# VH-VL binders against Rho GTPase-activating protein 6 (ARHGAP6), part 28

Target 1, 202 residues: Rho GTPase-activating protein 6 (ARHGAP6), of Homo sapiens (Human) (o43182r401to602)
Amino acid sequence: LSLNPIYRQVPRLVDSCCQHLEKHGLQTVGIFRVGSSKKRVRQLREEFDRGIDVSLEEEHSVHDVAALLKEFLRDMPDPLLTRELYTAFINTLLLEPEEQLGTLQLLIYLLPPCNCDTLHRLLQFLSIVARHADDNISKDGQEVTGNKMTSLNLATIFGPNLLHKQKSSDKEFSVQSSARAEESTAIIAVVQKMIENYEALF
Key: E = the ipSAE of ESMFold2; O = the ipSAE of OpenDDE; V2 = 0.75 times the mean of E and O plus 0.25 times the DockQ between their complexes.

## First folded at step 16 (VH-VL; framework fv_guselkumab)

Design r5 (from n3 with heavy chain W108Y; at its last look DockQ between E and O 0.69; V2 from the best seeds 0.71)
Fold by ESMFold2, look of step 16:
Structure r5 (fold): chain C 202 residues (1-202), chain A 122 residues (1-122), chain B 111 residues (1-111)
Amino acid sequence: as target 1 above (202 residues)
Amino acid sequence: EVQLVQSGAEVKKPGESLKISCKGSGYSFTNYWIGWVRQMPGKGLEWMGIIYPGDDYTRYSPSFQGQVTISADKSISTAYLQWSSLKASDTAMYYCARTSYDIYEHYYFDYWGQGTLVTVSS
Amino acid sequence: QSVLTQPPSVSGAPGQRVTISCTGSSSNIGAGYDVHWYQQLPGTAPKLLIYGNSNRPSGVPDRFSGSKSGTSASLAITGLQSEDEADYYCQSYDDSLYAYVFGGGTKLTVL
């Protein structure tokens, strides 16, 4: 018996990608918006899917790992925030500002436990990425380049992958799809609010 | 009907500033990237950079970083390419293009503007 | 100097098949980045012809086809017509230059 039970249910792929990017990618300019090798990303995905104990190391490109994370979220049969809660999530924007955060907390509580834990891990990671967006100066006086990825930029990338009415496909759920332009705006706003308010939601 | 309409030809002197425009219509302007491509007289195509008007994120080719400014005004569905100080070597045709991509960030140009000829000479 | 190498010119008679090559390296096509193709008719803007190695946008006839193998890509045009006379450019991404790259262009002449 363990007196300190462990309750988190986060897919190994998601946690591995987040850990790698937290270690190696926080100062990478344009992370999530720089080209990656389609072949290397699909190879990594196949290794995770086959149950191979994949260890993401420094030699793995941060851009390939970033693409792997996006691909996993896009390919989920039901999006992380679920199709059932789609209308509820986007309608939080119609509430008074002081009610919006509390309503998001309740909607997150309604998610299946695995989805809630995964969202928790993901938002923790995305909030850290956003905090490294700006250039700064280290304690040693050296200039440190920021990653240039604000909470809005990250919500623009991740929003459509986390919340949509129909199963994702490259053309159907792309932020570049004109048929889904108005949906994308609302989805992006909701996800941006969740990234910016991560601590208060959990 | 997707359309990109660029501003007219420009004749400038070295050292002058210039801002050329690209107005998008027939699609959701804030949900597509706009790229800029240079074509020197008698030469091929060169990628300069891209902007996502929805969040104003910009990315420049290393060859053009610090040489030009790419911006957008989403209220009028217009992207811009700007020089603070033109050189004679900036004489070229400049195209804007709507840019599509996938989750691997493989970008390509699906609709193009008609081009803006910029001539820089004394 | 272009990162992607194309022949400067190719020619063919009406009705023939012509192929335009696009040769890259291990940092672009060989790293698994897609190749796209554009047609530029004289005095006009470029037009997307092939994307994602082999996909045709709506309105591009199936006599245009693209393929990729190893570090190279190829555009094939069958049933050559006089209106095909244009410049053709390939495009990809180079992860050592951190940039989108075009080939130097190929002038197609219909004899």
Scores: ipSAE 0.664, ipTM 0.829, lowest interface PAE 1.4, mean pLDDT 88
Fold by OpenDDE, look of step 16:
Structure r5 (fold): chain C 202 residues (1-202), chain A 122 residues (1-122), chain B 111 residues (1-111)
Amino acid sequence: as target 1 above (202 residues)
Amino acid sequence: EVQLVQSGAEVKKPGESLKISCKGSGYSFTNYWIGWVRQMPGKGLEWMGIIYPGDDYTRYSPSFQGQVTISADKSISTAYLQWSSLKASDTAMYYCARTSYDIYEHYYFDYWGQGTLVTVSS
Amino acid sequence: QSVLTQPPSVSGAPGQRVTISCTGSSSNIGAGYDVHWYQQLPGTAPKLLIYGNSNRPSGVPDRFSGSKSGTSASLAITGLQSEDEADYYCQSYDDSLYAYVFGGGTKLTVL
């Protein structure tokens, strides 16, 4: 299953953020878990909302851009994976391991086209980030610092905003009841699996 | 009720290792960050680092990076702060605190342990 | 020296209004990072007093209020009571230090 690249409907904000972070943020330790300026993020959001041709450049903080991406995904009226398919996504974990990916593929295809395209772009991006989690030696023999953001870490951050039944309070990102702990674990597991298997899913 | 209970006071000599603990209860331990804050005698609060027990992600203050190790055992809802080799200058009260935050990662500490006094002297 | 600057001490009589300032810079408060406040009673652990510039946790009286403007934040205490005698700390994040930072603390004395 492949998406037609000609008709991809990825929000400009999402694409711009991913591009910027791919270019400037892959070596940033703790990307998505470091404080950002609410003021600057708000300004960027407003510009995008106004349809301004915003160019995210090197002078833009990767942490602000990271926050902008998270904020956008959180603020979606319907989560990216949709409320309708929430239970189905969670239930994939109940399947045999060999059946899980196939089922996830089917569910992804049930998403609205724009959601599917956006998910594809996001998972592609997150997979790239995850690949840069560990310290490595560059082709030139230089030590490259890993960003420490594994697929699990990224799923922990993005999972609850991509897959949920009820929107969490705007005030506390981590506020979860004990009753939702298991559900959160499942959400994270599903999203982690999608990040790790991004190439197979699309 | 959210509670953080820290291990008891420690009296150590320079060069000794130490691991102090912070046990959380009354909430989902894996869903909240835990931070460590140092307060030297008669001084202010200093952020040391933070850990997310759900995935063991840790961040340290640059001032404490490499000086201490923060860890967690989520099976018993406990966070740890440890030194490989204590110095006299490590004498302080150490607090663990549950940490809340928003999507902008503006962390704040909403529940605190009672503190662990660590005294390092020859 | 603390990244956030607080007066070392403030005092007031019961019933009065007192204000504790927290002065930052363009790399923390002025950069758009939230300010939080903590109360530390003598011999006790700190307690969250204000979060997110102006929000009160449950159990904190409304006579405590926080505000933020520019590069500074302020904690106001109205109707000062004897039990308010404590150390108060502001806290934020500094993007130049990549660290969460506290003020130096302010000792509030109730006369």
Scores: ipSAE 0.762, ipTM 0.886, lowest interface PAE 0.6, mean pLDDT 93
ESMFold2 (binder alone), look of step 16: mean pLDDT 92; pTM 0.945

## First folded at step 17 (VH-VL; framework fv_guselkumab)

Design u1 (from r4 with heavy chain N31T; at its last look DockQ between E and O 0.70; V2 from the best seeds 0.82)
Fold by OpenDDE, look of step 17:
Structure u1 (fold): chain C 202 residues (1-202), chain A 122 residues (1-122), chain B 111 residues (1-111)
Amino acid sequence: as target 1 above (202 residues)
Amino acid sequence: EVQLVQSGAEVKKPGESLKISCKGSGYSFTTYWIGWVRQMPGKGLEWMGIIYPGDSYTRYSPSFQGQVTISADKSISTAYLQWSSLKASDTAMYYCARTSYDIYEHYWFDYWGQGTLVTVSS
Amino acid sequence: QSVLTQPPSVSGAPGQRVTISCTGSSSNIGAGYDVHWYQQLPGTAPKLLIYGNSNRPSGVPDRFSGSKSGTSASLAITGLQSEDEADYYCQSYDDSLYAYVFGGGTKLTVL
């Protein structure tokens, strides 16, 4: 099974955020872990919600755009990986390592088309971010600062927003509860696996 | 009940190394940040840095970057603050605090340790 | 000097209302970062008093309230009690410093 790129249905907000962050945020230390302006994020969100053709430019803070992306994913009525498939995704961890990717791929293709396309775009983006986590030397011999965001870090941030059983108004706080610690670990592990293997999944 | 218990008071000389600890209990240690805050004698609170024990991501205040090292051992629910070479100016009370946050990464310290007094003198 | 400015001291009689201001700038409170408040009793560790501008944690009396407007925040204490004598700190984030920042602290004396 493969996705048809001609019929991609990625929300404009998601695509815009990913594009902006790919362009301006890949070398930002602590991207997604640095404070953002509630005021500015709210303004951006309102513009997108109104259907305004928002162009995210260099003057837009990468931290605000990062927060906007997280907020959008959190606020989805049904999580991106859906509640219906929650248990199935978690149970992939119980499989042998050689079977996990094939099963994940199957589950991904069981997603609604829009969710599948959105997930593909998101994982592609997160994979790119993770590849820029470490400091490197450019081809020109210049030091390039890493963003310090590994696949684990990114999975920790995004996992609970992509995969969960129940929506709560205090979702961020609920993930921090002791009662959900084990669940959180499993969610993070699954999402980390997807980030690291997104090319094989699609 | 959420508790943070810090290691005891330290008396050191300039140039010595030091590692103090903060043990969390009564909550999921890996799902909350742990922050360190300095309070010099008779002075206010200063944010030093923060660590997420779940993935060990660490942030420092620019004022403390390179001056201290923050770490955590999630297996024993303990966070650490360490100096490689103490200065007299490091004399202060040091607090660890459980740190909550929202999606915008606005952090606040909801539970505090009792503090560790560090005295550095010749 | 603290990024967030607080009055060094305030005082009030029992039963009175007192207000502690926290003045920031366009790079912190004015930029849309939340303000939190802490109470530090003499010889003790700080305690969270208000989070997210106006939210009270469990166990904090409703006589404590927080507000935010523009580049400033305020902590109000009604029905002042002797036990309220303490140092109070506001806290936020500054995006120009890339740091979480505290106010200088305010010593509240109950007369």
Scores: ipSAE 0.907, ipTM 0.951, lowest interface PAE 0.4, mean pLDDT 94
Fold by ESMFold2, look of step 18:
Structure u1 (fold): chain C 202 residues (1-202), chain A 122 residues (1-122), chain B 111 residues (1-111)
Amino acid sequence: as target 1 above (202 residues)
Amino acid sequence: EVQLVQSGAEVKKPGESLKISCKGSGYSFTTYWIGWVRQMPGKGLEWMGIIYPGDSYTRYSPSFQGQVTISADKSISTAYLQWSSLKASDTAMYYCARTSYDIYEHYWFDYWGQGTLVTVSS
Amino acid sequence: QSVLTQPPSVSGAPGQRVTISCTGSSSNIGAGYDVHWYQQLPGTAPKLLIYGNSNRPSGVPDRFSGSKSGTSASLAITGLQSEDEADYYCQSYDDSLYAYVFGGGTKLTVL
């Protein structure tokens, strides 16, 4: 059974970004991989940090909102999946395939409540984006352009910002580096499995 | 030491196909973009497109969409640029470049290959 | 023509300071996209000189600096040396073209 939203602990910024992108960004080719304005993203972040009733509307670029969401997740003092559980999450890949999903579910239960709620909201959103990756034909016969963002693409983008050992204060954390590269395959595989199996995890 | 080594110069005729290569070493090939840049004789630099070898995601400049194919084989740390049918106007120097990025998807080309000169003449 | 406008050439004597401008528009630099700079020595591949408006990669001397304001960016070179004679390109992103774009290039001549 779903819970009353008032009782869930999802940062307003995360929920607002997900809602905006669900409404305006599902048909945007390359969402999360198209350039965004640093100054507009910074302005939005400052508004969320100070504003009581910040509302993301159609005039806000989906690419700026996409970058805002990524930036928030990257800048968390402890990553969403936590440094404490890093090794446990990665080691699920060593389990037999039939055991991996149940173990991921158990690890999710171990997250702090706000992290768990936020992950729930985020995976719900990413699963929706992935389902709109491919072109299709609507019921009225019109071509619907896919966004081209598969679960693998999304895991590649989000994985390193959700699950890592690096401190957020490191000078080179905001760019790709060889130190992060060695961990990427395993991190991406874990996050991809979460996106693809979202409904079974929650 | 990051290195990008491109295949050698090519002399071709109009209508012929061509695939040139760019082999990366000294870094994790799958965690950086590889971009392709054209420089026509006596002219400046033009972005052609980009690939993320880790998941094979490609993006083309609108000016080059449908005219070339960008691909990668991550098992041998190599990116490719392909033409199905060359034109004389394709005569140019072609560079591959390892491409760094930030969370805003601003890209910059931090290491460049030596270039592959492609000459297309009748 | 180039989306980002650079002067075709600039010159300076050894030891002097020169600047190279990169003028964009509200769809690129003015929209808040970073500017990067490349040096291309004669007969060689381009080399990254400045990224993210003002950051120098390792190995680039501190006499090279970059800045950005409004719709324009500038590369400054102090203490000019004969080895600085090259073509210089700026690069950014244009959100109306949905493309990464380079300036037309500036040939620096050291007198």
Scores: ipSAE 0.799, ipTM 0.883, lowest interface PAE 0.6, mean pLDDT 89
ESMFold2, look of step 17: ipSAE 0.781; ipTM 0.879
ESMFold2 (binder alone), look of step 17: mean pLDDT 92; pTM 0.941
ESMFold2 (binder alone), look of step 18: mean pLDDT 92; pTM 0.945
OpenDDE, look of step 18: ipSAE 0.907; ipTM 0.951

Design u2 (from r4 with heavy chain N31S; at its last look DockQ between E and O 0.59; V2 from the best seeds 0.80)
Fold by OpenDDE, look of step 17:
Structure u2 (fold): chain C 202 residues (1-202), chain A 122 residues (1-122), chain B 111 residues (1-111)
Amino acid sequence: as target 1 above (202 residues)
Amino acid sequence: EVQLVQSGAEVKKPGESLKISCKGSGYSFTSYWIGWVRQMPGKGLEWMGIIYPGDSYTRYSPSFQGQVTISADKSISTAYLQWSSLKASDTAMYYCARTSYDIYEHYWFDYWGQGTLVTVSS
Amino acid sequence: QSVLTQPPSVSGAPGQRVTISCTGSSSNIGAGYDVHWYQQLPGTAPKLLIYGNSNRPSGVPDRFSGSKSGTSASLAITGLQSEDEADYYCQSYDDSLYAYVFGGGTKLTVL
C-alpha cells in the first residue's frame, strides 16, 4: 500500500515551512536549536491561522520558520502519530530489527490520511536536513558547511512533539522526571529510525 | 533535589591544559542542557557555551569558540569544560548550570553548581 | 561592555520598593527574546530569580517580579529586606551575536 500523491493533505503551514527551510536553512548551523523571536513567530502563526496566503521569503528568519514548524506540530490537538497508536509505535523497538520497518510502515498507514501525508512530508524534509549535517566539499571544490543536525538531533527535537501520551501543559521541552526519560529515549529512537528510513516507509 | 557538583579549585600555569567537571543529580541528565558561565574576578557573568547531553549537541559563544571544549558523559551524568592551553586571562570562577528551554530555544539557567575557581599564574 | 545595560548600583531602605532596569536593543529584548533574572549573593553562585520575563521559580518570594516592554526589562523588589543585598543580572539572547547574553549586573545595597 502506498499513499496517493494526488490527494496529499499537508497543512499549508507545514509545507511552507519545509519548503522555506529546504531552500534557505539546509546550511544553517544548529537549525532548530537556535533562538527564535517569539514576536515574529507569533505574527506568522496568526497569519496562517487567519488563512492569509503567507509567502515565506528570504527575509524570513530560518530560525523563526523552524520554530513555527515545531510550534505547529506541538500544538496539534492529537499528536501527529496519534495517541491511539503511541504504544504500538514504541513497541516496534521490541521487534527484531528486520521486522521494525515493516511494522512502522503498517502503523503509518493506519494513521489518518492527513496525518500520514503530513508525516511523509515532514520525514522527507528532516531526512534532507540530516543529509546536510556534515561538512562537505561541493562539486566545485568549495567547502560547504554542515548544519550539524543529525538524525538523532532531529529526532530529539521533534520526537516528543510527534509522539506522546499526554499533552504537556508546560511550554518547556525538557523532561522533568526519570520515568519520562525512558519514554523519551524510546520516542527518540522510533522517530530517528523513521527519519533514517523515510524512503522505505512510504 | 536537583544538584550540580563541580570539581575543586585549580591552580595552573600558563600553557597547561585543564579539564573541570560538573556532575548532575536529582534529575534526568540527558533531558536538560548544561551551560558554562565564566565570571572573572569582580566582573559579571559571561555565557561560554551549552551542551545537550542527550545527543551531545554543543553550542559556543562566539567569544569562546575555539578557546574551550565542552563535552559530556551521560553515563555518569557529568559535563566537562576543558582548555588545551591556559592563559593568565583564564583566571576566573567557572559555573555550570542546568539549562531549561522552550520551543523557541530561549534558555535559562535554573540550577547552578557551586563554581570552580581557576587560577592561572606564572 | 555588556549587550544588556544595567545600572551599576541601586539602593533602598528596608520595606521600600526598588527597580532594576535592563536595557537591550532591537536584536535582543526588542526582537522578542525572553528576559531572565538572577540573584547572586556575596560569595555564592547565581540563583534563578525570574524566567520568561515574569515567572517565578518555586521558592522565590512574590516580592520579586519581572516585566518586559519594548527593548527593556525590569526587576522589581517590594518590601526590601536585608537579605536582598546582592548582585542581580538580567539575561537574554541576541540574534545578531548568536549568543546568550547577560547584563553587566547591578549591586543592590540595602541601607
Scores: ipSAE 0.913, ipTM 0.953, lowest interface PAE 0.4, mean pLDDT 94
Fold by ESMFold2, look of step 17:
Structure u2 (fold): chain C 202 residues (1-202), chain A 122 residues (1-122), chain B 111 residues (1-111)
Amino acid sequence: as target 1 above (202 residues)
Amino acid sequence: EVQLVQSGAEVKKPGESLKISCKGSGYSFTSYWIGWVRQMPGKGLEWMGIIYPGDSYTRYSPSFQGQVTISADKSISTAYLQWSSLKASDTAMYYCARTSYDIYEHYWFDYWGQGTLVTVSS
Amino acid sequence: QSVLTQPPSVSGAPGQRVTISCTGSSSNIGAGYDVHWYQQLPGTAPKLLIYGNSNRPSGVPDRFSGSKSGTSASLAITGLQSEDEADYYCQSYDDSLYAYVFGGGTKLTVL
């Protein structure tokens, strides 16, 4: 018997950021689209990179944690959805609608196990954020402010960070508007579909 | 060549509505924010808000929240700034600007329209 | 009033070096938010001069440079020329206001 591959685990940084944002960020208007401190984000990244047991707490800005998550995904040597599968993911949109989810499911199966597990955790988190986009009424009858981040908004932000042709070390790629200009707008549609249907994909 | 072309000067009375436009060309219109900046006569620059035409997400400066409406029609690469009821204090030059950003959501305005002068007097 | 403080005016002779300061606080520049600079020539729209503290866009002469330290930023102009006569604005983000903010502007007079 062999041990389960370690690729079935989620990087601590990703899981920690998702947990913090699920606890503290679901009511934050414009989460992922509000300015963050480069200085504080760099500090947090270095602590995670050194393997320090970082505990993200209430005093950590949700905007810094949001930026940390995006930065990690952008900086991966190969994007989470992989350059190898780029064209295959994009081309799912050319299929009949009823075939698209099944084909996405097969493509996700082809990802390295660590990528698949990480994608699952990320999509679960993004689905939760999207479900809190609208203003709502709690069980206690009080108004709860929505975060205004729909599945389309989240796909627009995360698409270029998850599926792209460029290496993350290119200087022009570090500017998000340039990164968006270089990538197909179809990336957004694919990622949106994944967020909206993540339970069927896993 | 990146261009932002704004609609022409306006002379209005208090209480009137107004919608001014900003048409972008020479770049991927849906991949950049469009920001609106006010410059009152003889004064400095004030950020009013931004829109991401790709998904229509808008964000307003707290100073302008509820005072104006920012919108876009991506099918014609055009952003808009609207007032439902103008005041004399709205007399100013209004610029649209293409807005670049990084992953930390630090924004800068890399190309500017020529400006639209709005004069509100009774 | 402007969150970022700039001197109202600076002046210099042709060929001289001038600097324009942009003083913020711990909620903006001091918190690690980048500073950008704009030039507004008389009667024209602003133009991006420096972004990300020190980067020059294509077409901006290398005699323009930016720096940031602590809660302040600085724009330096060397080899001053008559066409540099303009208003200059810094810009950053303030996390207590949740707003993008411009400095009050600095009028540069050559001669």
Scores: ipSAE 0.818, ipTM 0.895, lowest interface PAE 0.6, mean pLDDT 89
ESMFold2 (binder alone), look of step 17: mean pLDDT 92; pTM 0.945

Design u3 (from r4 with heavy chain I103L; at its last look DockQ between E and O 0.67; V2 from the best seeds 0.81)
Fold by OpenDDE, look of step 17:
Structure u3 (fold): chain C 202 residues (1-202), chain A 122 residues (1-122), chain B 111 residues (1-111)
Amino acid sequence: as target 1 above (202 residues)
Amino acid sequence: EVQLVQSGAEVKKPGESLKISCKGSGYSFTNYWIGWVRQMPGKGLEWMGIIYPGDSYTRYSPSFQGQVTISADKSISTAYLQWSSLKASDTAMYYCARTSYDLYEHYWFDYWGQGTLVTVSS
Amino acid sequence: QSVLTQPPSVSGAPGQRVTISCTGSSSNIGAGYDVHWYQQLPGTAPKLLIYGNSNRPSGVPDRFSGSKSGTSASLAITGLQSEDEADYYCQSYDDSLYAYVFGGGTKLTVL
C-alpha cells in the first residue's frame, strides 16, 4: 500500500516548519535540544492559529521553529498516533523483527487520513535530520557539521508527544515509576524504528 | 526520595587526570538530564554542561567545551565528569544536579548533589 | 562579569520584605527565556527556590516569590527570617552564548 501524495492533508504549520528546518536547520548542532524563545514561539503560533499566511524565513530562528513544531504536536487533542492505536503500536515490539515493519505499516494506514499524512511528512523530515547527525565531508571536500541528532535522539524527543495515553503538561518531567519508564522506552523504540524505516512504511 | 550522591573530595597535582561521579536514586535516571556546575572558592555558580542519560546526548558550555568530558552509565544511574589534565585553576567545588526542562528546553536544576571538592596544587 | 547581573548583597531585618534583582538583556531574559532561582545556605549545595519565573517547588514557603518583566527578574522574600541568610542565584539561558547562565549571586544578610 502507498499513499497518494496528491491528496496529502498536512497541516500548514507542520509543513512550513519542516520546510524551514530542512532548509536552515540540518546543520544546526543540537536542533530540538537548544533553548527557544517562548515569546517568539508564542507569536508564531498565534499567527498560524489566526490563519495568517506565515512565511518562515531565514531570519526566523531554527530553534524557535523547532519548538513550534514540537508544541503543535504536543497540543494535538489526540496524539498523532492516536490513543486508540497506542497499545497496538507498543505491541509491535513484541513481534519478530521481520514482522514489525509490516505491522507498523498496517497501523499507520489505520490512522485518520490527516494523521497518516502528517506522520508521513514528519517521519520524512526526521529521517533527513537523522541522516545529517554526523560530521561529513562534502563532495567538494568541505567539512559539513553534523547536527548530532540521531534517530534515537529524535525518537526520545518526539516519541512521548506522538504516542501517549495522557496529554503531557507544558513541562517535561521525568518518569518516576518503573512502569512509566518501561512505557517510555517502548515508545521511543517504536518511534525510532519508524524514523529509521520511513521509506519502507509509506 | 530523589538523591544525588557524589564521589569524595579529591586532591590532585597539575597534569593528573581525574574522574568524579554522581549517582542518582529515587527516580528514573534515564528520563532526566544531569548537569554539572562549578563553583570556584568564594565565587558563583558556573554551568559546565549537561547529559541526557537516556540517549547520552551531551551539551557543553562554550567555556568548558574541550576542557572536560561528561558521560553517564545508565545501568548504574551514574554520571561522570572527567579531566585529562588538571590545572591549578580547576580547584573548585563541583556539583551535579538533576535537570528538569520544558518543551522549549528551558532547563532548571531541581535536585543537587552534595558537591565534590577538587583541589589541584603542586 | 556575569551575563545576569545581581546586587552583590542585600540586607533586611526579621519580618521585613527584601527583593533581589536579576538584570539580563535582550539575548536572555528579554528574549523570552525563563528565570530560575536558587538558594545556597552557607557550606551547603544550592537548592532550587523558584523555577519558570514564579513557580515554587514543593517545600518552598510562599514567602518566596519570583517575577519577570522586560529584561529583568526579581526574587521577593517576605517575612524575612534568620534562616533565609544565604546566597541567592538567578539562572536563565542566553541565546547569543548558547549557554545556561547564572547571575553573580547575592548575599542576603538578616540583621
Scores: ipSAE 0.910, ipTM 0.951, lowest interface PAE 0.4, mean pLDDT 94
Fold by ESMFold2, look of step 17:
Structure u3 (fold): chain C 202 residues (1-202), chain A 122 residues (1-122), chain B 111 residues (1-111)
Amino acid sequence: as target 1 above (202 residues)
Amino acid sequence: EVQLVQSGAEVKKPGESLKISCKGSGYSFTNYWIGWVRQMPGKGLEWMGIIYPGDSYTRYSPSFQGQVTISADKSISTAYLQWSSLKASDTAMYYCARTSYDLYEHYWFDYWGQGTLVTVSS
Amino acid sequence: QSVLTQPPSVSGAPGQRVTISCTGSSSNIGAGYDVHWYQQLPGTAPKLLIYGNSNRPSGVPDRFSGSKSGTSASLAITGLQSEDEADYYCQSYDDSLYAYVFGGGTKLTVL
């Protein structure tokens, strides 16, 4: 009653990339960590920018589509999780474990509607990728090779693309640089928790 | 500033195991790849594989898949290259290198260790 | 089988300009994968010289430059000095091999 799919505000590029990778990339070893063609990714981006009905099919490399998705998220003028909420997201790690998930739900609610919908779509997709990470045994006893991309691996890749800071002046940069590795680790931990708890957050 | 220090030269016999090390300092060890590169005597450079110590993800060149093991211990900022059974053809200089990357997973080796000479002869 | 072809050697007189080619194919350089360059002085580890086709890391003189066109790349060295005598390697990615690849190397001799 309260949910209406027609109000979903997910950029076509993000949804198209997620759909293609759900169809073709779940069994791809190292998806998001294999080299992609800058030339082909540029061509795909141009097609989306022109508003052409881009159909991402078999002829499009999963690695190029993976890079396109990362590029879109990194290039957003304000990161998906927003600079405004950066400190709030990081500080959830300082809460008691029992409180962290509820606080993340609140912060997600505070995102602009387009950001919230896009994050929902992205985390849904990443949770599916992570479920296919490990080798599996089918019911008939045969091994099925996993993609090797755990929630930690995906958070390591996507965390910095979803939330980041720009460098400041040299003197401020020196002080902030001593803390930069700590901040990157914190962002990765937050995003990992989001991927692992996707269903509870939405 | 950035420094990668490799373990010393090794002289081994065919069939023996070996684990050589690469200790990184002066940078955030868990936020860069570590790559391994082989150089056979008088020959060029060959990419063997890489590891991301932050999450332990490892990737091998097809030429070296199953021939070596790449690992890391982030608590001591050290990466490893290991053979379970050396061959005479493994005689070479082995470099570790800090590896930078971009969104397209294009990789380049921006700081190199001094190399570990491994000699395998009977 | 190196997929990136470099001349085995090049030479030049002090003060002159030399270029070192790195020839690939449509599955590597031609597909839009970046080219990086390394210098290896005799008896030493390689050193990054150029990354991302044309970018110089800090500490590399601007007399070293890189470019890429079509399926090939080029390293140019101007104002050649005796200290430039070394082996030079290009590096890229090949998507048919799913591997990072080095060129065969070029020995630069300063006459």
Scores: ipSAE 0.794, ipTM 0.886, lowest interface PAE 0.7, mean pLDDT 88
ESMFold2 (binder alone), look of step 17: mean pLDDT 91; pTM 0.937

